# Ledger of designs, part 128: VH-VL binders against Large ribosomal subunit protein uL10m (mRpL10)

Target 1, 224 residues: Large ribosomal subunit protein uL10m (mRpL10), of Drosophila melanogaster (Fruit fly) (q9vpl3)
Amino acid sequence: RGKINIQRPKAPHYERARVVAVTQPKYPELPKAKSCFKTRAERTQQQQENPYNEIIAREVRNWLDHSRLVAFFHLSSITADDIFRVRVQLHKQNLHLKSYGSKIIEQAVKNTRYEAIVPLFHSNHCIVFSPDPEKTAALLRIVRRVPQMVLLGGIVEETMLSRNQLVAYAQMPGLHAVQAQLVQTLSQAPGHLIQQLQAHQNSFVQVLDVHAKNQMNEETPKST

## First folded at step 7 (VH-VL)

Design e82 (from e1 with light chain N33E; framework fv_anetumab)
Fold by ESMFold2-Fast, scan of step 7:
Parts: structure tokens; sequence; C-alpha cells
Structure e82 (fold): chain C 224 residues (1-224), chain A 119 residues (1-119), chain B 111 residues (1-111)
């Protein structure tokens, strides 16, 4: 704005100021017992978070809250074209491949039952979400064709499962109610999940190599 | 049991239109890709294209893009292969087959539909 | 043409082992573990015999085995039987605009 329209009234005369002060009602002092105000020092001590990170963390929480199947993967080097093809095939089965930074994951799962998964995400990773736990078999069938994605474990019906438990769950046919009961039965050891998932990353690759070698040996025909 | 049943043999003249069908049963029709494979008399297998019936995502071989139309009707679990104008060179056996992956093997095959185009 | 290369014919006697090769490039056979093999008897639809280089579907005899080295995949049939006489096609995923390509086919004769 310009200065042409600025009003500059002269300050009131001393005597007038005194008269105004004695005739105006005085403001009562506000009680401080219920004050929710934080001091400037207290605000400065708060962890500064990028607003972008909180928005994405909220997205992750929504995925976790609304997904009955969550699978965690280590992700090795893969081309953009190859991961796009995998993402499309997963999407056709109502499986949603997402990748988030470890800080965002930690922010999303803090103060939740899933806080224990944070160490899992310090290496390169991705997560697959689905509202449909029956798609676990389809997920594992698709990922079988993606050696760059190594299954670490997951969450089914809000229950944390190791890699082996998730594979076992995928192999069980049956009704939704029966599957929900089986998930609860398989999840008898709630502790040490992160240790199991991290340990199983290398063991899984070794098991796949042994299985591939055994398949090749089993395919050797018996000649007469 | 998984089964793909194709429509019967067709005898057509050049310039005529044709639509052949492939009906799936015994599996989740919308969870598998359906591909079309052509085999000219005495020749090998040629991949024509695939469709995902759940969303009608369709992909063609460059050799067949614009030459044929692949479609599906998920309400009756049926996939189609269609020509607007047949040529004598379209004479072949046409197979439909299912795949779980758009980059994968065909695990179940239809019996084939023989199409003969002659003047 | 981007078709995979197979020998036109191969022959063997009953009880013998034979091998059929399938040669591609690093964009198909060499680049991925997605090689399949199909058996086709005259007048019949193809049947999947091998997928993912070396895996057999249920119901396929263990006399059929698959392998891959570099850009070449191989189908081996041991203990050859008369009913093995058929055309054999390899197939692979390809990174080109078509996700799937077939080999030219091999006629197996059992004499």
Amino acid sequence: as target 1 above (224 residues)
Amino acid sequence: QVELVQSGAEVKKPGESLKISCKGSGYSFTDYWIGWVRQAPGKGLEWMGIIYPGDSDTRYSPSFQGQVTISADKSISTAYLQWSSLKASDTAMYYCATSFYDWGEFDYWGQGTLVTVSS
Amino acid sequence: DIALTQPASVSGSPGQSITISCTGTSSDVGGYEYVSWYQQHPGKAPKLMIYDVSNRPSGVSNRFSGSKSGNTASLTISGLQAEDEADYYCSSYTSSSTPYVFGGGTKLTVL
C-alpha cells in the first residue's frame, strides 16, 4: 500500500489520556492455572518435521489401517520399466506397491503396535498393501518372478508374521473366517519379529538357491 | 477343473468380418490374462496379444496391432478375437490360452479354432 | 524377426536322451528366468511342459528337464518314448514391446 491514505492523528493531550484511563474499565488478570501456552523455548525444543513428511506418514498410516495384508520386502537394484511392470501386475490383484523413506515409516508407526518394524526399513525396501488377505498367494506368485524383491515378512489381519509364516498362510486354502483364526494361531510368538525378519533376509536367498538347485536335480530323468 | 472352450471352425471369403470366442470356466476369469496364439498351416506358433478381462487392458504383438481386435466380456467369462476384413493370409489355427502373468507361460489352452479364408 | 532360434528337427531312438536348444539374446532368454517349453502333437493344442527355465507343471513326466546357460535354454528328454514324438516350442519373456516370443519349433522324431 502507498502512503497517501495513511492517517496520522495527533496523539491525545496528556490530560485527555489521563481522563480516558480513569473512565475505561480495567481488564482483569487472567488465571494461568489452565494455560496451554508453550514458551518460545519449549516450541524451539520440539522436533522440527518437514510438513511433507507428516503428510506422507499420514498416507502410510491410512494404508496400514485399511489393509488386511501388508508385506515387507528388501528391494535390490531394478530398472524403472521392470518395477513399473511389477506394479501394474500387482495392482490388477488389488496389491499396491509403495516405497517410503525410513524416517517416514518411523513417523507413521510410532505409538502403534507396528513400531517394531522400523529397523527393517533402514536398508532399501518396499511395501505391498492390500485390503484382501486372500491375495497373499497371488502376491507371492508375482514376487517369485521378481528376484530383486526379497520377502522379509508381513502383517495379516493386524498380526505380524515372519516370512515362513506368511508363506504358510499363502498355501492354506479356505474360508475368510478360517483364515483369520489360522493367522491368530500362527502368530503365537509376538516377540523377536524384527530379529527373525532381518535374519531371514539372507536365509531366504540361500533357501531359494538350494530350492532351485534341488529342482534342477529332481528334474534329472532316470534312464533305463 | 480349468477349461477353455473355443468356437467352431469358420470358412470365410476375403473382406468378410469375423469374431471368434474363447469361454473360460473352472477358474477366476478376471484374475488371469487370456492370450491369442496363431498357427498358420505347417508353421510355428505366433503370439498375437493378450487381454486382462478384469479391466480390459489389452496388448498386441506389433505384427497384429491394427490387424485384429482382442476383447472380453467378464459377465459371461468369454474372450474374443475379431477381424474387420479378413485376408487369405489369415488362414490359420487360432488358440486361446491363459496366463497368470502378462510376461509368463500359458498354463491352459483352448482346443483351437480353424479359420479358413478363401476366394 | 525376433523369434527364438531352435533346430528344425531332432531325432532319437527309444530309451535315448535328446536335447533341444533355444537361443535368444540378453533381452529375452539371457536376461530373464522366464523360459517355457510346449509340446504339440499333430492336430492338438500345445501343452506346457516346462516353465521358469526348469520347473514342471503337475502331471508332466520327470523325464523332461530344462536348463539355461547364457543366451541358450535347453529342453532335455530322457528315456525317450514313442509318445514323445511331437513338435516342441520354446518361449520367453522379452523386454521389447511384445512381452512374449516363441521359438521356431523343433520336430522330434522317435525312430
Scores: ipSAE 0.482, ipTM 0.746, lowest interface PAE 2.3, mean pLDDT 80

Design e83 (from e1 with light chain N55D; framework fv_anetumab)
Fold by ESMFold2-Fast, scan of step 7:
Structure e83 (fold): chain C 224 residues (1-224), chain A 119 residues (1-119), chain B 111 residues (1-111)
Amino acid sequence: as target 1 above (224 residues)
Amino acid sequence: QVELVQSGAEVKKPGESLKISCKGSGYSFTDYWIGWVRQAPGKGLEWMGIIYPGDSDTRYSPSFQGQVTISADKSISTAYLQWSSLKASDTAMYYCATSFYDWGEFDYWGQGTLVTVSS
Amino acid sequence: DIALTQPASVSGSPGQSITISCTGTSSDVGGYNYVSWYQQHPGKAPKLMIYDVSDRPSGVSNRFSGSKSGNTASLTISGLQAEDEADYYCSSYTSSSTPYVFGGGTKLTVL
């Protein structure tokens, strides 16, 4: 009690807040004020954080450069125990599951041949790396049993592949013959691949819904 | 075709050591898990343990931890189940089975090895 | 020793349908979609009939189907035949350290 409460602003009524929110300028004052109130210590910490981010970005570049198989996944909510189980099983097959922030991935691939993958990482994601493209079939066999991981596409032998192309690659029995075919039939422009992957992202809820329904019913998978 | 061939039946006395085998063929031995499952006379199936031959990662059922040793030899595509000292209660049929996953199922089974410990 | 609960026996006549239940906890049957069913004829090794609750391996008759509700999984055999007479075992994933647990088994008698 005895507080001078006259200096505290009154919260606007719901109707007034709704009108203000609709008409509010794009540049709200709060983010600018927050940035302007950064202390000297906070500015020093931000400068020190840049080297750490570049070290992780370099790690990502090394994985991309030394992996002949890279697969991109959307990752739904998953428990620490479940992701650990998946990571161990993948590791047994020389498949390395990594999760990096979207800004770090962007920094890693900027000015590289892989820059086209950045749009894939605008939401929750993970990446699987392997030096062995032969492990593509093993990868898809494992993730079939992990509904939280949805395949978006990948890179095989430096060639960007859509989800459907990667699935087709995994089904081919002669890997060296497949690699010869890959240079002829799977040469797609990065723009075309990105458009296909964006279409898959736009229909992500449909794919997830179909997957969930397929797990609940006793429908046999088609072998065609 | 995937095939698991187990060693022949054994008759032993309590206190003796024993090592039985399971040879895999028709698949990549180092890319699949091999498990051991016990079935006592007239009883159900009991999981004992599994091994991943590629890195020798081995996991045991709490009931069999310290009672048996599971191992594998990649050069001859063979997994082993071993006892340092047998008991009469070890009398059972022993199956090996393989799976690509360690997630709840075994795709292929060996024919079984009957171990009789007479006391 | 942990085990999933199955009825000791079930019986049916040729052409009928029967169902075998497998009850666990939220940490095994209820927590994961990794439930398997095995068929074992006397003196023979078990054969995988169902995996991932409801999926059939190549070569297994579509008369065999699986389902799960809460902590209970079920195996249903339709169009019952004399050769279906066997012991049936369920199995579930439980954890990375103990990835397999079996049910007690159910003896199916075809009358």
Scores: ipSAE 0.599, ipTM 0.782, lowest interface PAE 1.5, mean pLDDT 81

Design e84 (from e1 with light chain N55E; framework fv_anetumab)
Fold by ESMFold2-Fast, scan of step 7:
Structure e84 (fold): chain C 224 residues (1-224), chain A 119 residues (1-119), chain B 111 residues (1-111)
Amino acid sequence: as target 1 above (224 residues)
Amino acid sequence: QVELVQSGAEVKKPGESLKISCKGSGYSFTDYWIGWVRQAPGKGLEWMGIIYPGDSDTRYSPSFQGQVTISADKSISTAYLQWSSLKASDTAMYYCATSFYDWGEFDYWGQGTLVTVSS
Amino acid sequence: DIALTQPASVSGSPGQSITISCTGTSSDVGGYNYVSWYQQHPGKAPKLMIYDVSERPSGVSNRFSGSKSGNTASLTISGLQAEDEADYYCSSYTSSSTPYVFGGGTKLTVL
């Protein structure tokens, strides 16, 4: 909630953009900038789907729109106490560990520039969000101690990065990290992220039962 | 580089209060846990508790819960260990040490504060 | 709550290799790869020698190595030198409520 009313953020240029967006049903690049609002047609479409999944998909979309760092992990079998410990340590660094079902992820990223990540979530997974991309080094330092979490890739400053690129980003100083982001090229196929998941085939199946217990308990996103 | 500087040796009588300090420098004070470790004369290391200065999250060993208070002042990058009423069995060397994790190693240690409690 | 089990003392001669054991349970040493080793000379603060079972901090000699098998972690010191004479403590993660537990300590004598 906060200081912004439902009506106040709307401006004439947003209304015009929404009309244009509604007339193009098959363009995968209907980019929603973080300052753009959902159209009535987009909300109506979501309302026609499973109400529970729709609510959580909106939560995922909000996390993606407001996070400058997003990291994707394969998650092997882990105890409730261990995942809670990891979640607390991540939260200390303004890193927010979330787990969502594959269908919910697909609904959240459908018709967005992030649609390519969907194949990463065909097995047990979790996502870490942060508004602070400088916390990438802290994130990797923490997950290095959690063998059940295997880094697949991520998004930094709205740029999709492979595992190796994310590791390289974590080693850069602040100024050079920003410059590296400006010159970064999405030349690698989305399939490269899937291949990293497939490299852990033995963990691939272990899977989904723990995730099923967590997907219904997802909380609303929090921004700091 | 990273340095933890502890307050000087203390000589106290039973029943007196005491607060010792551990000042961190050369690192982000609010991004690391600070732990307190006791070593009684001729004995081994014994973990007392840890604090995360960024949000004051504090955890105590069951043996020290209610016996001591751990606190931190992030404005001066200093952690504290405090007793309301000392007893002779509190005679020990007290170390502070820093850790990035609450499940990991203590990578940097202070020089220690000797506390002697006798009549 | 119960300290990890270490031998009270070990001894060796210069140039030899010695091993110090640290035995816990499946809920600490056996359940996690979060075992650390500390060296303490008389009157000095402990120094981290090994973390994550087998990793060495910068500045620690490669003569020091760590390993783990089941519920027992081991610190091995090769090419033993006089300055290695010290007390050695192991430590392990155990639970979120008691994240640190130390071993009883081992006195290493070099003669």
Scores: ipSAE 0.578, ipTM 0.783, lowest interface PAE 1.6, mean pLDDT 80

Design e85 (from e1 with light chain S95D; framework fv_anetumab)
Fold by ESMFold2-Fast, scan of step 7:
Structure e85 (fold): chain C 224 residues (1-224), chain A 119 residues (1-119), chain B 111 residues (1-111)
Amino acid sequence: as target 1 above (224 residues)
Amino acid sequence: QVELVQSGAEVKKPGESLKISCKGSGYSFTDYWIGWVRQAPGKGLEWMGIIYPGDSDTRYSPSFQGQVTISADKSISTAYLQWSSLKASDTAMYYCATSFYDWGEFDYWGQGTLVTVSS
Amino acid sequence: DIALTQPASVSGSPGQSITISCTGTSSDVGGYNYVSWYQQHPGKAPKLMIYDVSNRPSGVSNRFSGSKSGNTASLTISGLQAEDEADYYCSSYTDSSTPYVFGGGTKLTVL
């Protein structure tokens, strides 16, 4: 009614965000079958100006702003029941699994220090958020048992980490040694960091494909 | 050096109450599930229930729901299995075991607590 | 009370290979890759031998291997040794509310 909340939300409703992200409806083609074609630029502009997309992009920004740990994963096909089970186990460690469309992520991180993550989301993906960076070890232990989730990289204490740096962080008891390594990495040109993240993404996808094919071959029935 | 140490053997009469314990050490007690597994004399393993000490989330086998209570005290890293009224059929070895996941496996097991219920 | 189906006993000679089956339904063994195997010597607590169908914990001999086909998981022990004589139990995830179910157990005799 009378009050307008102009402050961004602190804690988005995760159930809504998850349903939206994994079940995003496709745009129906009915009116385009008859009407004049819109240019690609006009369609892109219309999508970016969609009020629904901006609301969810704002939700993503709130998660990024209020999380000291953010981990990015490639996500292959997984049942709704299985992903819900994984989400519940992550939640016990104060880890919050979210999935958002790549366009929404691009809108959320545009003109922010996190813009470099956009290339990670050109394929199927999900993100885990937590206010507690010490839960990185628990996160990696849980997702190790979820072959559909492959770690690409993350952000710890507002600093971007490659997959290997995040794994090393999980194994170290203190922040200072990792912070020294991160300062060294961040002193490189921004392009080098993006290339490292993209290379890891491509390597993980390739390893996952080879592993899946090897698993299929090994699953040939043994003992008759 | 994860270790689960269970309380000593108990000899009880039908109708008596009992509470046995399982103390964890060498790991983060609130980050692991603790399960209770029963083994009647000469019989196989039966899962009874599991608890997550961090939030006291507890799940029971249908066979044991309402027959026992599982609890945990995170201040002393100890899980409990309790009966309000014992039956002769409760005579068994009781194991506690810990798991990081509520799917898959129990990594570490206690030595077992023998409970004998006879008149 | 539903338990996973295992043969009551199996036997083999030293150096031989044996296989123990564990049969469930599409809602447990057939629905998930979360099958574990435990070894229990008389008077001792069970020891984890296999998890996630085919993975071995550190310290478990590579003579122990696991597999799954449909609703049936299998534990195979190659190069049988006298020390392998024990009871073996399979376990599977079922659902979040009742996450564990055990098999009835198999007594392995090394002749």
Scores: ipSAE 0.557, ipTM 0.772, lowest interface PAE 1.7, mean pLDDT 80

Design e86 (from e1 with light chain S95E; framework fv_anetumab)
Fold by ESMFold2-Fast, scan of step 7:
Structure e86 (fold): chain C 224 residues (1-224), chain A 119 residues (1-119), chain B 111 residues (1-111)
Amino acid sequence: as target 1 above (224 residues)
Amino acid sequence: QVELVQSGAEVKKPGESLKISCKGSGYSFTDYWIGWVRQAPGKGLEWMGIIYPGDSDTRYSPSFQGQVTISADKSISTAYLQWSSLKASDTAMYYCATSFYDWGEFDYWGQGTLVTVSS
Amino acid sequence: DIALTQPASVSGSPGQSITISCTGTSSDVGGYNYVSWYQQHPGKAPKLMIYDVSNRPSGVSNRFSGSKSGNTASLTISGLQAEDEADYYCSSYTESSTPYVFGGGTKLTVL
């Protein structure tokens, strides 16, 4: 058809009550804001009810209890392929690279002698575990080729060591008795060690950032 | 004193099998990768593959996959490179070399084994 | 298959400096700092001269230095001496299940 008579609409004889009901705005009243606080409370309850975190926390405690070497690292941005190659090389030396969320680490070490390490895990991190403390030298040799991994410190034979103390341990003779004695000699109080490690971590991250910028020998635009 | 000692020169006919060796000493044999590098007469270096003797994890260059077999016997600290059927084009100097990393440099090299395949 | 490109030859006189280039792609030389350089004298096995772009092994003269810019790595030999006359090969890590590639090699002649 296409033509319409605007001077006299075609439907003037329809029941007015139905037409009026269809054209009137409905405007339902807005709900009260009380639901916002309920949503927040529900989120808190759901987070606390997640049993998965406790299972993984037990795994972390098992690694800590059965490893005679534990090393803590700050982890800068690294590709999945690169970290996979590092994991494979570490695994060849009976070194096991693990990454866990900070909340899981906190839950795992809560009420243990290791609780003092929690602040190390507020930034991007990873941990290397091994049942063999003789592999400390191999670990350091591998990670010096991975500038994205910055050594913060660790635990050898249940003794907390700073970065410098771990380096010293790695350079000592391969005699078990001498190594055990050196670990005891190099030990520090946990509170003092954590404070020292956090201070040096920030400096090392800054050094790596400067080094990464200076090593810009190719364009990064390939990153999608 | 890290040392890699390779087997002596070989002269073979096409179709024959061959196994050459590389014996390591002065280091932990099972903690380093051993690679094989080929150098045809008057040509450059070609990476053939690597093996980790501790678990026999072996990786080959695409050009050599299926053409050679790399193996190791950790009880005698010896790695091997083997052909089931030699070709004239296999004539080359073959080097073994160690690396701590499967992505890294070769620190120590053997003296080389010359393989000549002619009829 | 040659993945890394080197000049076939370079030459210099005693006491001069020369530079050898090694060009790859963003998946090898450009993407990683795992570039090595090897020196090979006639009839001898290769010798590691540089690793991780610019690091020298113990016993290697400080006349040898390495650098990288984009997809090109460079080996520089300062104070050139007669014993430096050799073939030089670069190598790099690659994004591959077979993680190693060599350059085609460069013959250095000391005039």
Scores: ipSAE 0.418, ipTM 0.700, lowest interface PAE 2.7, mean pLDDT 80

Design e87 (from e1 with heavy chain T30D; framework fv_anetumab)
Fold by ESMFold2-Fast, scan of step 7:
Structure e87 (fold): chain C 224 residues (1-224), chain A 119 residues (1-119), chain B 111 residues (1-111)
Amino acid sequence: as target 1 above (224 residues)
Amino acid sequence: QVELVQSGAEVKKPGESLKISCKGSGYSFDDYWIGWVRQAPGKGLEWMGIIYPGDSDTRYSPSFQGQVTISADKSISTAYLQWSSLKASDTAMYYCATSFYDWGEFDYWGQGTLVTVSS
Amino acid sequence: DIALTQPASVSGSPGQSITISCTGTSSDVGGYNYVSWYQQHPGKAPKLMIYDVSNRPSGVSNRFSGSKSGNTASLTISGLQAEDEADYYCSSYTSSSTPYVFGGGTKLTVL
């Protein structure tokens, strides 16, 4: 007359829930001294088992120290063949695509001025390094045709820049000295000694930022 | 202004060697790929190969692998297409064209070099 | 390499719209958004008209537009003019080792 619907599971009967509650084991606490000793031994063992992390962290620090351009990207699912193609094209422009685990990056930038980048790496990510900040335009030209790579921000001449600031930097024509001044202006707080020049540059940068976004925006047809 | 200037027309006999040129100006020669495209009389475009002058990385179409040599000289911003021994079937218009990407469009094209191979 | 498939010819009248198709496989046109279109007048070098499926270079009329559906890319020319009479070629990315393949070409006649 009736059949059990296996697609519609029932909550446990009240009596069963009561039995589970009564039989639930108590979790004993370890004495403070033994607990502390165990935690210490576990930490020591874990450190001994991960010498690889320090070697790679030193590699990351070396890249940061010798690169005048560092760009951070979110990386969506991409095939090995496609990322290899992108890496080769970037390498030809003296742009070096690297991927490191978030723990290694945290270890590399710990106690450095770059520690603020750690939150960028809690998702899939990659970093592009270059000794040449003038290659920022080439970098953005390459990655705008790689939808799996989304620019998060970067470091130019040791200065942290947002996505919009980095895009504005890439659209600037000019000599490295002018570009360095732009980087300084983009990162400056109000109240610097030369406010008149900063205000003028900021207005110009805002115009460039809007233009750069429109130029890179492939979702808005330019023929419309 | 980006410009690609190719060498003049050539008339050759089968078995002769030939080297044609493509000179780039108005852009960073070392930072762009240069491709060679063939067009036989009354036929369509055929990609032959592409070179990155900055490191001489060269890739060939399977149809032209071993049949031609592509090279570049950074000091004079010039790319070359070379045959060791021409055949009558090599009669065609040859274009050079430049691209920022090795997966993308050819932005600028040379005027073409007509090569005629006949006995 | 095997060329991408284009119709040998298409025709239209001034002021009308025409469309040229370019059919490949899932490993070229269908696999990537790296499709370009070139216009070639008799005795002239090809000119880039469209790149990355639908993007138009500076200086190219907005009458030219591109699109893609599955393994087929299309070039559409609206407000057809006499000077549009030319051969049109599509191209697509295939792989790092053989990055380019061209279509067989389409002759556009403006009647």
Scores: ipSAE 0.579, ipTM 0.771, lowest interface PAE 1.6, mean pLDDT 81

Design e88 (from e1 with heavy chain G54D; framework fv_anetumab)
Fold by ESMFold2-Fast, scan of step 7:
Structure e88 (fold): chain C 224 residues (1-224), chain A 119 residues (1-119), chain B 111 residues (1-111)
Amino acid sequence: as target 1 above (224 residues)
Amino acid sequence: QVELVQSGAEVKKPGESLKISCKGSGYSFTDYWIGWVRQAPGKGLEWMGIIYPDDSDTRYSPSFQGQVTISADKSISTAYLQWSSLKASDTAMYYCATSFYDWGEFDYWGQGTLVTVSS
Amino acid sequence: DIALTQPASVSGSPGQSITISCTGTSSDVGGYNYVSWYQQHPGKAPKLMIYDVSNRPSGVSNRFSGSKSGNTASLTISGLQAEDEADYYCSSYTSSSTPYVFGGGTKLTVL
C-alpha cells in the first residue's frame, strides 16, 4: 500500500483544495476568456515592489504593537500542508503564525527598541503573534509536536526573552501580578539578549545539521 | 483530576432519536478536542468524529458523516452525540475521549455508554 | 471503513517479550510520527499506553515501548505479566479532515 500512497495526492492537499474551491467564483468558465488573460497580465504589470514593502512593514508594526506575546522561530523545511495544519491549531488558541521577508522585518523594526532582532531573520523563519500572553504554554505545547519549528526567543509584555526565559514564563501560574513580576525578573539588557539569541540560533543550526546527517544515515540503513 | 463522565445506558427501538452526553471536568474544556469512538459488540474501535468546543469545529469520519451529529455546550462542559433515527446496526458501546491536538493521542476516556437498539 | 493492519492475536509466556505490529501507508503511519497505542481490558474503556510512536504517558510501565520502521509501527511489551492480557489498538493521524484511523486490534494472551 505504500507505493499507492506515494502516487496519490496527499490528504492535506485535498483539504486545502476544498477551501480554495469554496472561495473561488461560482462561475469558473467566464465568457470573457481574453479578459482573464488580460487580468493576469495586468496583475504582473501592476506588481508594486517598493510601496508593497512599506505596506507590509506597517502590517508587521501593527502586529508588534497589538501583540503581548511574540515568538520567533527558525523554520526548517516543511510542507505547505503541514504548516497549514499547524497554523489552524495555533489559530484556535488565538495564536497567529506569520512569515515575512527579512527586509520587511528590518524596515518594520528600524529605529524601534526591537531593531536588535533583525539578525534572527537572516535564515528561514516565522513569527507567532498573540494578544494573550497566557497562551505561551499552549504555543509551546503545540510547537513541541512540530520539529521543523525551533523556538529562538520572544517578546512578552514588551520585554525580550530568550528561549529558556520564555519556557520558564510558560510554566508560571496565571496570576497577572506574578507574571508581570517574573517577566521583569527574567528580562535582560537588549545586548545580552541578542548574544543569547544568536548563540541559541547557532546551536540549533548545529543540532539540525547533526539531525539531518543522522536522518541521511537512517534513510540508507542496511539490515542483516 | 481530569474526568469524562458519560450518560447512562440506553435501550431504544429502530427509528427513535437519541442524544448521549459526555461531561468533562478537571481541565480547560474549551482548549481540548473531544472525540467519539464506537465499539460494536465483539468488534474493534472506530473513530466517529471530533469537536473543538470553543468554536464547534467538527470533523467526521466518512462512515459517520450525515449519520450522527456531534455538538458541545461549553457553558456546562458537555459534548453530545446525536442520532435522528436509530438503526439496529447502531448497537454499540460509545466512548468519548479528549485530545489537545486534532492529530494527537486521546489522553482521557469516558467510561462508555452502551446503546442497544432492538425491535 | 479503513483500518490499520494488526495481527488478530499474539501470545506469550510470563516474563517473555512480545511485539505487536501496526501496518498502514505512507499517508498515515509512514507519513507522520503521530502513532498511539491503547490497551483495553474486557468491559473497560481504552487506556493510552504510547503516543508519538515511542513516548509513554506518566504512569505507564517502562515495559511498554514503541517504534516505527517505514509504514509499520510496533508495540513491544517486555517482562510479560498476566495483567497485560488485553486487546491492543494502534492509531495514526491521517489528515486534517479525517485525523484518526484505528487498527483492527490485537488480542494478547498470556499463557
Scores: ipSAE 0.596, ipTM 0.799, lowest interface PAE 1.6, mean pLDDT 80

